# Ledger of designs, part 30: VH-VL binders against Defective in cullin neddylation protein 1 (DCN1)

Target 1, 240 residues: Defective in cullin neddylation protein 1 (DCN1), of Yarrowia lipolytica (q6c0b6)
Amino acid sequence: MVRSDWRAQEIRRVMTFTGSKEKTARDALEKFDWNVEVAIDHILNTPQVDLSGASKVFDKYRNADSDEIDLDGTIQYITDLGLSLEEPTVLAVAMTAGSPSVGTFTRKPFVEGWAAIGGDTLPAQQKLCRSFAESMTSLNADFQKIYKFTYGFLLQEGQRVLPQETAVDYWRLLLTGKYEHLDKWLSFVTEKYKRNISRDAWNMLYEFMLFQAKDPSLESYDEDGAWPSVIDEYVEFLKE
Below, E stands for the ipSAE of ESMFold2; O stands for the ipSAE of OpenDDE; V2 stands for 0.75 times the mean of E and O plus 0.25 times the DockQ between their complexes.

## First folded at step 15 (VH-VL; framework fv_ciduvectamig_arm2)

Design r1 (from q4 with heavy chain T106G; at its last look DockQ between E and O 0.59; V2 from the best seeds 0.78)
Fold by OpenDDE, look of step 15:
Structure r1 (fold): chain C 240 residues (1-240), chain A 125 residues (1-125), chain B 110 residues (1-110)
Amino acid sequence: as target 1 above (240 residues)
Amino acid sequence: QVQLQQSGPRLVRPSQTLSLTCAISGDSVSSNIAAWSWIRQSPSRGLEWLGRTYYRSKWYNKYAVSVESRITVNPDTSRNQFTLQLNSVTPEDTALYYCARLKLIGMGGIYFDYWGQGTLVTVSS
Amino acid sequence: QSALTQPASVSGSPGQSITISCTGTSSDVGRYKYVHWYQQHPDKAPKVLLYEVSNRPSGVSSRFSGSKSGNTASLTISGLQAEDQADYHCQSYDSSSTYVFGGGTKLTVL
């Protein structure tokens, strides 16, 4: 049996058991390495989402020569969402739409990401963006998710640490108005620390910000605690 | 710190090809938070953007309409540089040429934050 | 490629405040928040002065401020100093032309 024939048979099997469309069956089979049982279970237990609306939105902004949204398309898209390019909400958009890199989108994660939360139209997405913005006004769980996402989002292929300049830029973007001591932190990083930023450092800064909010005097700060050296150095810097 | 170093001929004959190179230090030509551009300046036309290149899973190029038919911007990852080729030059192409980094913040805050030293290219017989 | 419109020259005395305008269309300055200003001294490359209308990069004096209304962006320099004598360029984004510059403004400090 030719591989193509076998696959066709498996697709038909899934369709028969689930009543799903061919595309749905195929996608599930591909997702689960053509395990029919797992695919069937997935389809039966996962609500089917209409992707056509979000796909149309993607089509409006994609590059004419490729199935990707490029820098120009991104500018238009973000603008039409009613957002500025340098506000934290755009990172929520990047995360939601599965952006692979700054200023770009691909169809599948874009369409699936938006459709999953009801972003089937541009107005719907605009509304969602407003919700994103409202949920990110303080150092809360929603913001933390975006904050942590941002580090990986910015890393280039093969990079293990974030360039200091990039980290500084995005700390300004993310933490302005949210961290009272942002200027001191940035000063510390650029003038004293002078190193690239690890994921641990990035993430632990967030924890430290929460800690500092509860203990502004840092009296309970324990240098022997589970803080990375960069945070220890920062605390020392603050005491000077 | 990011530095851009330009090189190439400063004199080009009419109908020939203008060729310039911009060597990048402190950043990568394939940076995921930057694009790389050529801009020229003349008394008659002021500052004029010519073209850009950037990498996002693949290379993207875009050129100004005014030079689109004659321009090529090529990245070189091995040397961490990018080049400008402008074909069939005329005296109107006489200008101070700059390479520059287009900085992206968030999803694309776009301005030119680093510039090369500039190269005056004269088109003359 | 249509350039943004700037006055060719402006002048002021030390300590004065001057404003440079940058006028575009509904498809560039009017459409986007991405208006930037560059300062260029003689024999130097342009340097970013303001980005996205009113944001100052690190190292830029607070004497420089920016605003936008309709299709016109404005750069204001307060407390004019001799060192401010330079050319100033506005830059925006256009969907068709991509990056568009103004004609530049020569600022003379008297």
Scores: ipSAE 0.854, ipTM 0.927, lowest interface PAE 0.6, mean pLDDT 93
Fold by ESMFold2, look of step 15:
Structure r1 (fold): chain C 240 residues (1-240), chain A 125 residues (1-125), chain B 110 residues (1-110)
Amino acid sequence: as target 1 above (240 residues)
Amino acid sequence: QVQLQQSGPRLVRPSQTLSLTCAISGDSVSSNIAAWSWIRQSPSRGLEWLGRTYYRSKWYNKYAVSVESRITVNPDTSRNQFTLQLNSVTPEDTALYYCARLKLIGMGGIYFDYWGQGTLVTVSS
Amino acid sequence: QSALTQPASVSGSPGQSITISCTGTSSDVGRYKYVHWYQQHPDKAPKVLLYEVSNRPSGVSSRFSGSKSGNTASLTISGLQAEDQADYHCQSYDSSSTYVFGGGTKLTVL
């Protein structure tokens, strides 16, 4: 085989091993005198995220007068992902793309967030959304990240606590079908607790749901333990 | 809990500007989970969306193509209200005007969940 | 002329089922799950019955159901009652027109 043919083979080997594009592989090989091992090591140890694909997706939905996806662009984008605007999976999208608020995306977080997990095209993002939905069917660590993200995502500028009505809406969105006692929790919040929701209360409900799943009778529940008072009150409410 | 109270004149002469106000209680016009719209209704055209305003670090406005050259929707955070201004009105602008909240949950609006009481505006000389 | 086509009127007797259609295009009803139905009694503002095709807000009877196929959405009212006599409006979303409504359907319960 001729030298040019051998170079094509080496480019293909670097691409296969690293997952890089042809240009990235060729540039590294040329830089390191076509030493495949050194080129591979360089690519793997140099943080490189190709932003061009996710940037093209953003361009399709951005407002013509700004570099932002507004409410109209968001409706179109979420629809093209194959999602309903009001399904839990859209919060995974919001977290992944670093959305600052409901109905909005900005370029840098969007592009960097999707590119970091291989969301380089709309079809790739659609496939990732199916994985998000599958991971959100049960209470697990990945779902907990989305659950915790949601509190800060919903806070309005200048608020320290989440309005109770908003918290109730998003507890229904996130936890329906995932927490057996959701209706009882919402009744407790609206009928007994009657306060706006702190971040600690929001986060500690998730920890309690995990505890309750392992101890449904709450036999091991210790009211003098590490639980905040809102959870103590809820446990008392459950026993009524 | 949210209430929308409309005010403004019921009679407007042709070529003048129609101005209506929607005062909000139980929510904020700058809410990060809501958007605010004007919608009108006439026997010949049914319900017709006119415009929307909402706040996300800045104000975003969108208007129906049919009125885009004549309409402005203006939020006012200090009074917690938003207004409709429709310039150069004609008798075709005679309608029952509503303000409405678009409920936003998840990543976008769902439906108009709170409506004002309606203001019948007649455009006549 | 409305953006979405609904029959001008429908009628039925108490206990019957009726269906109201809402036909748009591939750019609105055919593209988006953003399809809503509003009920409007005389002298009152519209009130949502269904959102995103088939979802019922709390307090809406299960007698109201919805579906969509291609460019047409449908509202079905089963077990008609006198109180169902009202105007019914469908709504969708279009990227250029934003929120689009049907012309409305007057339901008469005979």
Scores: ipSAE 0.818, ipTM 0.898, lowest interface PAE 0.9, mean pLDDT 90
ESMFold2 (binder alone), look of step 15: mean pLDDT 90; pTM 0.926

Design r2 (from q4 with heavy chain T106S; at its last look DockQ between E and O 0.67; V2 from the best seeds 0.76)
Fold by ESMFold2, look of step 15:
Structure r2 (fold): chain C 240 residues (1-240), chain A 125 residues (1-125), chain B 110 residues (1-110)
Amino acid sequence: as target 1 above (240 residues)
Amino acid sequence: QVQLQQSGPRLVRPSQTLSLTCAISGDSVSSNIAAWSWIRQSPSRGLEWLGRTYYRSKWYNKYAVSVESRITVNPDTSRNQFTLQLNSVTPEDTALYYCARLKLISMGGIYFDYWGQGTLVTVSS
Amino acid sequence: QSALTQPASVSGSPGQSITISCTGTSSDVGRYKYVHWYQQHPDKAPKVLLYEVSNRPSGVSSRFSGSKSGNTASLTISGLQAEDQADYHCQSYDSSSTYVFGGGTKLTVL
């Protein structure tokens, strides 16, 4: 056999056994001195995620002068997903694709995030977005992740707290129809509290909403408990 | 509350550079939830978008094709303002110039929610 | 010469309803929900009236409403008042031209 023929044969053997692509099989063989058994074992114990599908979706929307999806690309992408820019489901997309900020996607988080959940094509991503929308109809663990993600997503570089106006806008976006007392909370924040919003305050409102749903009269509320002071102040505001 | 205050000369001679400044209060030119634009208005053309700048870890600029070869929009974080420079002006550039904020909600938006007071610029010999 | 077509003028009497049209193409008004309306009084800057077809910013009267069908968006003003006399501009998004405006409509309250 010619040397190149037996190497091609070994690559095919690894591909056949593992289901891997030629590059993956060749890279493993080269790493392990063309030992087929070791290369196969390595591939099987290091699951391969195919990034090429999500990468093609990213390529469709990226700016021609850079490797980023800018504001115009974002508008087109969200429209093609079948979403409006101002529906809360787009925040689930931002979390999944690791968007660093409003109106921007970068390649690595986008491709890895979608590939990890099977978003390998635009139609697959569209289907996943329908599941996101359904999971966001109630206060649950999946929605809580998106809610918590949103704080960091909106925080500007160098900021430690979220501007009140931004927090109010996104509470309205996320919680309308989900928290019965949302208008009272927003009134408290804008009329009484009048401060920027810490991450702890943002996160603990969600916990308070769950607590209030179980104890609507707040009879078991402990003022000396682990609630942040903003929640203590809100509870006092509610008793007026 | 956001306010945009414009300044700059009202008369510019043909072939010179038109330069206008938009000072921002109540927001930051580098805000991660906003973008900043120049728009002009004339009786014959109506409202015409000229260019946009915004910051997301770096500055992104986009310009209308009609002025693309002559326009620069420059943000200035230290003074919290952004400028318009339009080179090689002609009488066709006579217009009422506005700066405006593009409001972004969720993953984006494309409407202008705050406008400067306007600067009427005449290009004449 | 505007990318979006609006009537040059409309008129109505106090208390009546009027509608202003904004017609684009399948690549802008027909594709995107991003159609916006601005009100501009004489010697004043434009002020956003509606965004994304029908959403009212805080402080905008419910007398202003919007809709879209095919390539045409519409602004409706009900209960017409003297202070509604102004110019009205529509705006859309296009992936190539970015922000495109209508030619404007002068509303006269009789």
Scores: ipSAE 0.767, ipTM 0.876, lowest interface PAE 1.1, mean pLDDT 89
Fold by OpenDDE, look of step 15:
Structure r2 (fold): chain C 240 residues (1-240), chain A 125 residues (1-125), chain B 110 residues (1-110)
Amino acid sequence: as target 1 above (240 residues)
Amino acid sequence: QVQLQQSGPRLVRPSQTLSLTCAISGDSVSSNIAAWSWIRQSPSRGLEWLGRTYYRSKWYNKYAVSVESRITVNPDTSRNQFTLQLNSVTPEDTALYYCARLKLISMGGIYFDYWGQGTLVTVSS
Amino acid sequence: QSALTQPASVSGSPGQSITISCTGTSSDVGRYKYVHWYQQHPDKAPKVLLYEVSNRPSGVSSRFSGSKSGNTASLTISGLQAEDQADYHCQSYDSSSTYVFGGGTKLTVL
């Protein structure tokens, strides 16, 4: 049996069992390396989402020569969403739409990401963005997700640590109005620490911010605890 | 700290090609949070953006309409630099040329935060 | 490429407040929040002074502030000092022209 014939048969099989369209069947089979049983189970247990709307939105901003949204397209897109670059909400958009890097989008993650949450039109996406903004007004679980996402999003290929300058810029972006001691932190980082920022340092700062909010005097801070050295140094800095 | 060091001829004859190089230190020409641009300055035209290059899964180039037919901006990852070539120059191309980093914040905020030292290029016979 | 419109020159005495305007169109300054200001001293490259209308980079004095209304952005320098004598350039974004600069303004401190 020719490979093409075999695949066609498997697609038909999945369609027969699930009642799905050919494209849905094929996509599931490809996703699960042509395991028919797994594909069938996936289709039956996963709501089918219409991707056409989000795809049209993507088409409006994609580069003319590629199936990607480039810097210019991104600027237009963010602008049309009604967002300012000063808003952490733009990072929520990046995360939701599966942006691979700053100022770019690819079709598949963009379309799937938005469609999954009802972002099938630009107005729908605008509404979602407002919802994002509202959910990110404080140090909560939603914001933490964006905060953690941001570190990896900014890392270049092959980099294990974030340049200090970049970290500072995005701490200002993310934590302004959310962390009372932001200026102290930034001062510490730039004047005392003077190193690039590890993922652990980045993430543990968030934990520390929560800790500090509960114990402003830091009386219960344990230097022998599971805090990274950078946080220990910061606490020392605060006591000076 | 990011530094941009320019090099290249300062005198070019009419109809020849202007060629400049910008060496990058403290950052990568393939940075995922930056783009790299050439800008020139003259008394008659002020500051004028000429073109940019940046890497996002592939290289993207964009040029100003005024020089689009004559300009090429090329990245060199091996040397961590990018170049400017401007063909068929005329005296109107006499200017102070700058390479600059276009900084991206979040998903779009872009301004030029680091500049080369500038290279005065004179087009004269 | 269309340039943004700036006054050719402005002057002020030490301690005074001056404003430099940058006027574009509905396609650039009017559409985007991406208006930036650069300070350029003689024989130096431009240095970013304000980004996105009113944000100050680290090291920039609070004497510098920015605003935007309609198609016009404004740079205000309060408490004018001798060291402020320089050229000032606004820059914005246009979908067709990409990066657009103003004609520059020469500030003289009297």
Scores: ipSAE 0.825, ipTM 0.917, lowest interface PAE 0.6, mean pLDDT 93
ESMFold2 (binder alone), look of step 15: mean pLDDT 89; pTM 0.925

Design r3 (from q4 with heavy chain T106N; at its last look DockQ between E and O 0.64; V2 from the best seeds 0.77)
Fold by ESMFold2, look of step 15:
Structure r3 (fold): chain C 240 residues (1-240), chain A 125 residues (1-125), chain B 110 residues (1-110)
Amino acid sequence: as target 1 above (240 residues)
Amino acid sequence: QVQLQQSGPRLVRPSQTLSLTCAISGDSVSSNIAAWSWIRQSPSRGLEWLGRTYYRSKWYNKYAVSVESRITVNPDTSRNQFTLQLNSVTPEDTALYYCARLKLINMGGIYFDYWGQGTLVTVSS
Amino acid sequence: QSALTQPASVSGSPGQSITISCTGTSSDVGRYKYVHWYQQHPDKAPKVLLYEVSNRPSGVSSRFSGSKSGNTASLTISGLQAEDQADYHCQSYDSSSTYVFGGGTKLTVL
């Protein structure tokens, strides 16, 4: 009993059992030396994500000579999402699409990030951006992820700390309307602290905001606790 | 604070190359929150953007269509400056030339927040 | 000529309000929130007053406000003061031309 091409049969067998597309079945078989059982197990335990939709969106805005969305493509893309460039929701887009730096997107993080949450078309991404904007109106776990992401996103190559001016700009962007004492914090940083901002200081302000919301008088604040020195100095400033 | 200091000749003959330098203090020409531009101003055309350079893992340059065949903007990280080269000038290139920083926030630029002092360049025999 | 249309001049008396218009097309002012205003005093470089239609940078007086409707943006200066006498430039973005400016408006405080 002789067949012309046994590999085509095995590809169809994997497709039938898993419901996968031909390319997915072929790639898995090739990866696992045409071991059908291993290929099937791999596919069934590895969620299949269709990247083609998000890839088409990326293609619309990418530089014609490269596989990157540059500053102009970014302006056009953010506008088409229905967002203002100054709007904090743009940072949620940057995190979702894995932007490496201000004003740029690269293909792999962009398409994988959007595809993972169903952002398969520009209208779908627009709808998701409205949801991002809603989640960014309060101090919650999703917002904290964006807040923490922002520090690394703003650091330049070789830079260990964030310049104070940049930190102030982004604190104002992210925390206006969310932290009652934001103006006092910014005054402390610019008038008393006068230093560049470490990642720990950036992250621990968020934890302090949550603490202060539960204890507005700071009665339980422990100067000998695990707070960074900058927070100890701020608490002292607040008592003036 | 951030300061942009321009230098270069104020008189250039027709068909020659106009060359201007913008030295940056208080910021880096490779800053990830900025882009750097040349803009000129004349009574007949008002403000006119000429070109932009910025660094994101590599250098990106873009030029206005009106001058794209004649212009080059070159960053210099070692001297923390960027230059304008405009070839084959004519009297219509007579203008007040500015360098400017484009402030970037989030994912894009918003406005030109720091400008050089301006250099009036006359193109004449 | 400029890509965006502004009146060549406007005038007002101290204490009055004035408005400067900036008209583009559906491919620039009508498409993008990227509409900025700059103030330029004689012999000085332009200085930003408003960005993205109506946002004021730190240090800019609340007497300056902005709006946009369709393809036209407007800068309003309330409570005119002598120091407001200057040239005013609008700026937008266009996918073909990149950064586009208006021709400028000379404001005279009478």
Scores: ipSAE 0.786, ipTM 0.881, lowest interface PAE 1.0, mean pLDDT 89
Fold by OpenDDE, look of step 15:
Structure r3 (fold): chain C 240 residues (1-240), chain A 125 residues (1-125), chain B 110 residues (1-110)
Amino acid sequence: as target 1 above (240 residues)
Amino acid sequence: QVQLQQSGPRLVRPSQTLSLTCAISGDSVSSNIAAWSWIRQSPSRGLEWLGRTYYRSKWYNKYAVSVESRITVNPDTSRNQFTLQLNSVTPEDTALYYCARLKLINMGGIYFDYWGQGTLVTVSS
Amino acid sequence: QSALTQPASVSGSPGQSITISCTGTSSDVGRYKYVHWYQQHPDKAPKVLLYEVSNRPSGVSSRFSGSKSGNTASLTISGLQAEDQADYHCQSYDSSSTYVFGGGTKLTVL
């Protein structure tokens, strides 16, 4: 049996068992390396989402020469969403749409990401963006997710640590209005610490912000605790 | 700290090609949060953006309409630099040329935050 | 590619407040919030003064502020000082995905 014939048979098999369309069956089989049983289980247990709407939105902004949204397309897209560059909501869009890097989108993660949450049209996406913004007004779980996402999103290929300048820029973007001591932190980082920022440092700052909110005097801060050295140094800086 | 160092001839004859190089330090020509541009300045035209290059899974180039037919911006990852070629120059191309980094913040914020020292290029016979 | 419109020159005395306007169209300044200002001293490259209408980079004095209304962005310099004497350029992004500059404004401190 020729490979093509075998695949066709497996697709038909999946379609028969699940009642799914050929494309759905094929996609599932490809996703699970043509394991029919796993593909069937997946289709039966996963809601089928229409991707056509989100795909049309993607088409509006994609580059003419590639199946990617480039920098210019991204600018137009963000603008049409009604977002400003100073809004952390833009990072939520990047995360939701599976942006691989700043100023670009690819079709599959974009379409799947938006479709999964009902972003099938530009107006729907606009509405979702407003919801994102509302959910990120304070240091909560939703914001923390975006905060943590941002670090990896900004790292260049081969980089293990985030350049200090970049970290500072995005701390301003993310934490303005959310962290009372932001200026002190930035001052510490630029004037005292003067090093690039590790993922641990980035993430632990968030934990520290929560800690500091509960204990503004930092009386309960334990230097022997599981805090990275950068946070210890920062606490020392605050006591000066 | 990011630094841009320009090099190239300062005198070009009419109809010849203007060529400039911008060497990058403190950042990568393939940076995922930047684009790299050429801008020129003259008394008659002020500041004029000419073109840019940036890498996102592949290289993207965009040129100003005014020079699109004559301009090429090329990145060189091996040397961490990018170049400008402007063909068929005329005296109107006489200007102070700058390379600059276009900084991206939050997917769209774009301004030129670092500039080269500038190169005055005179087109004369 | 149409340039943004700036006054050719402005002047003021030390301590005064001056404003430089940058007027575009609904396709650039009016459409995007991406209006930036650069300060350029003689024989120097432009330096970012304000980005995104009103944001100050590190090291930029609070005497510099920016605003936008309709198709016009404005740079305000308060407490004018001698060192403020320079050329000022506005820059935006147009609907053709092009970076557009103003004609530049020469500020003289009297």
Scores: ipSAE 0.836, ipTM 0.916, lowest interface PAE 0.6, mean pLDDT 93
ESMFold2 (binder alone), look of step 15: mean pLDDT 89; pTM 0.920

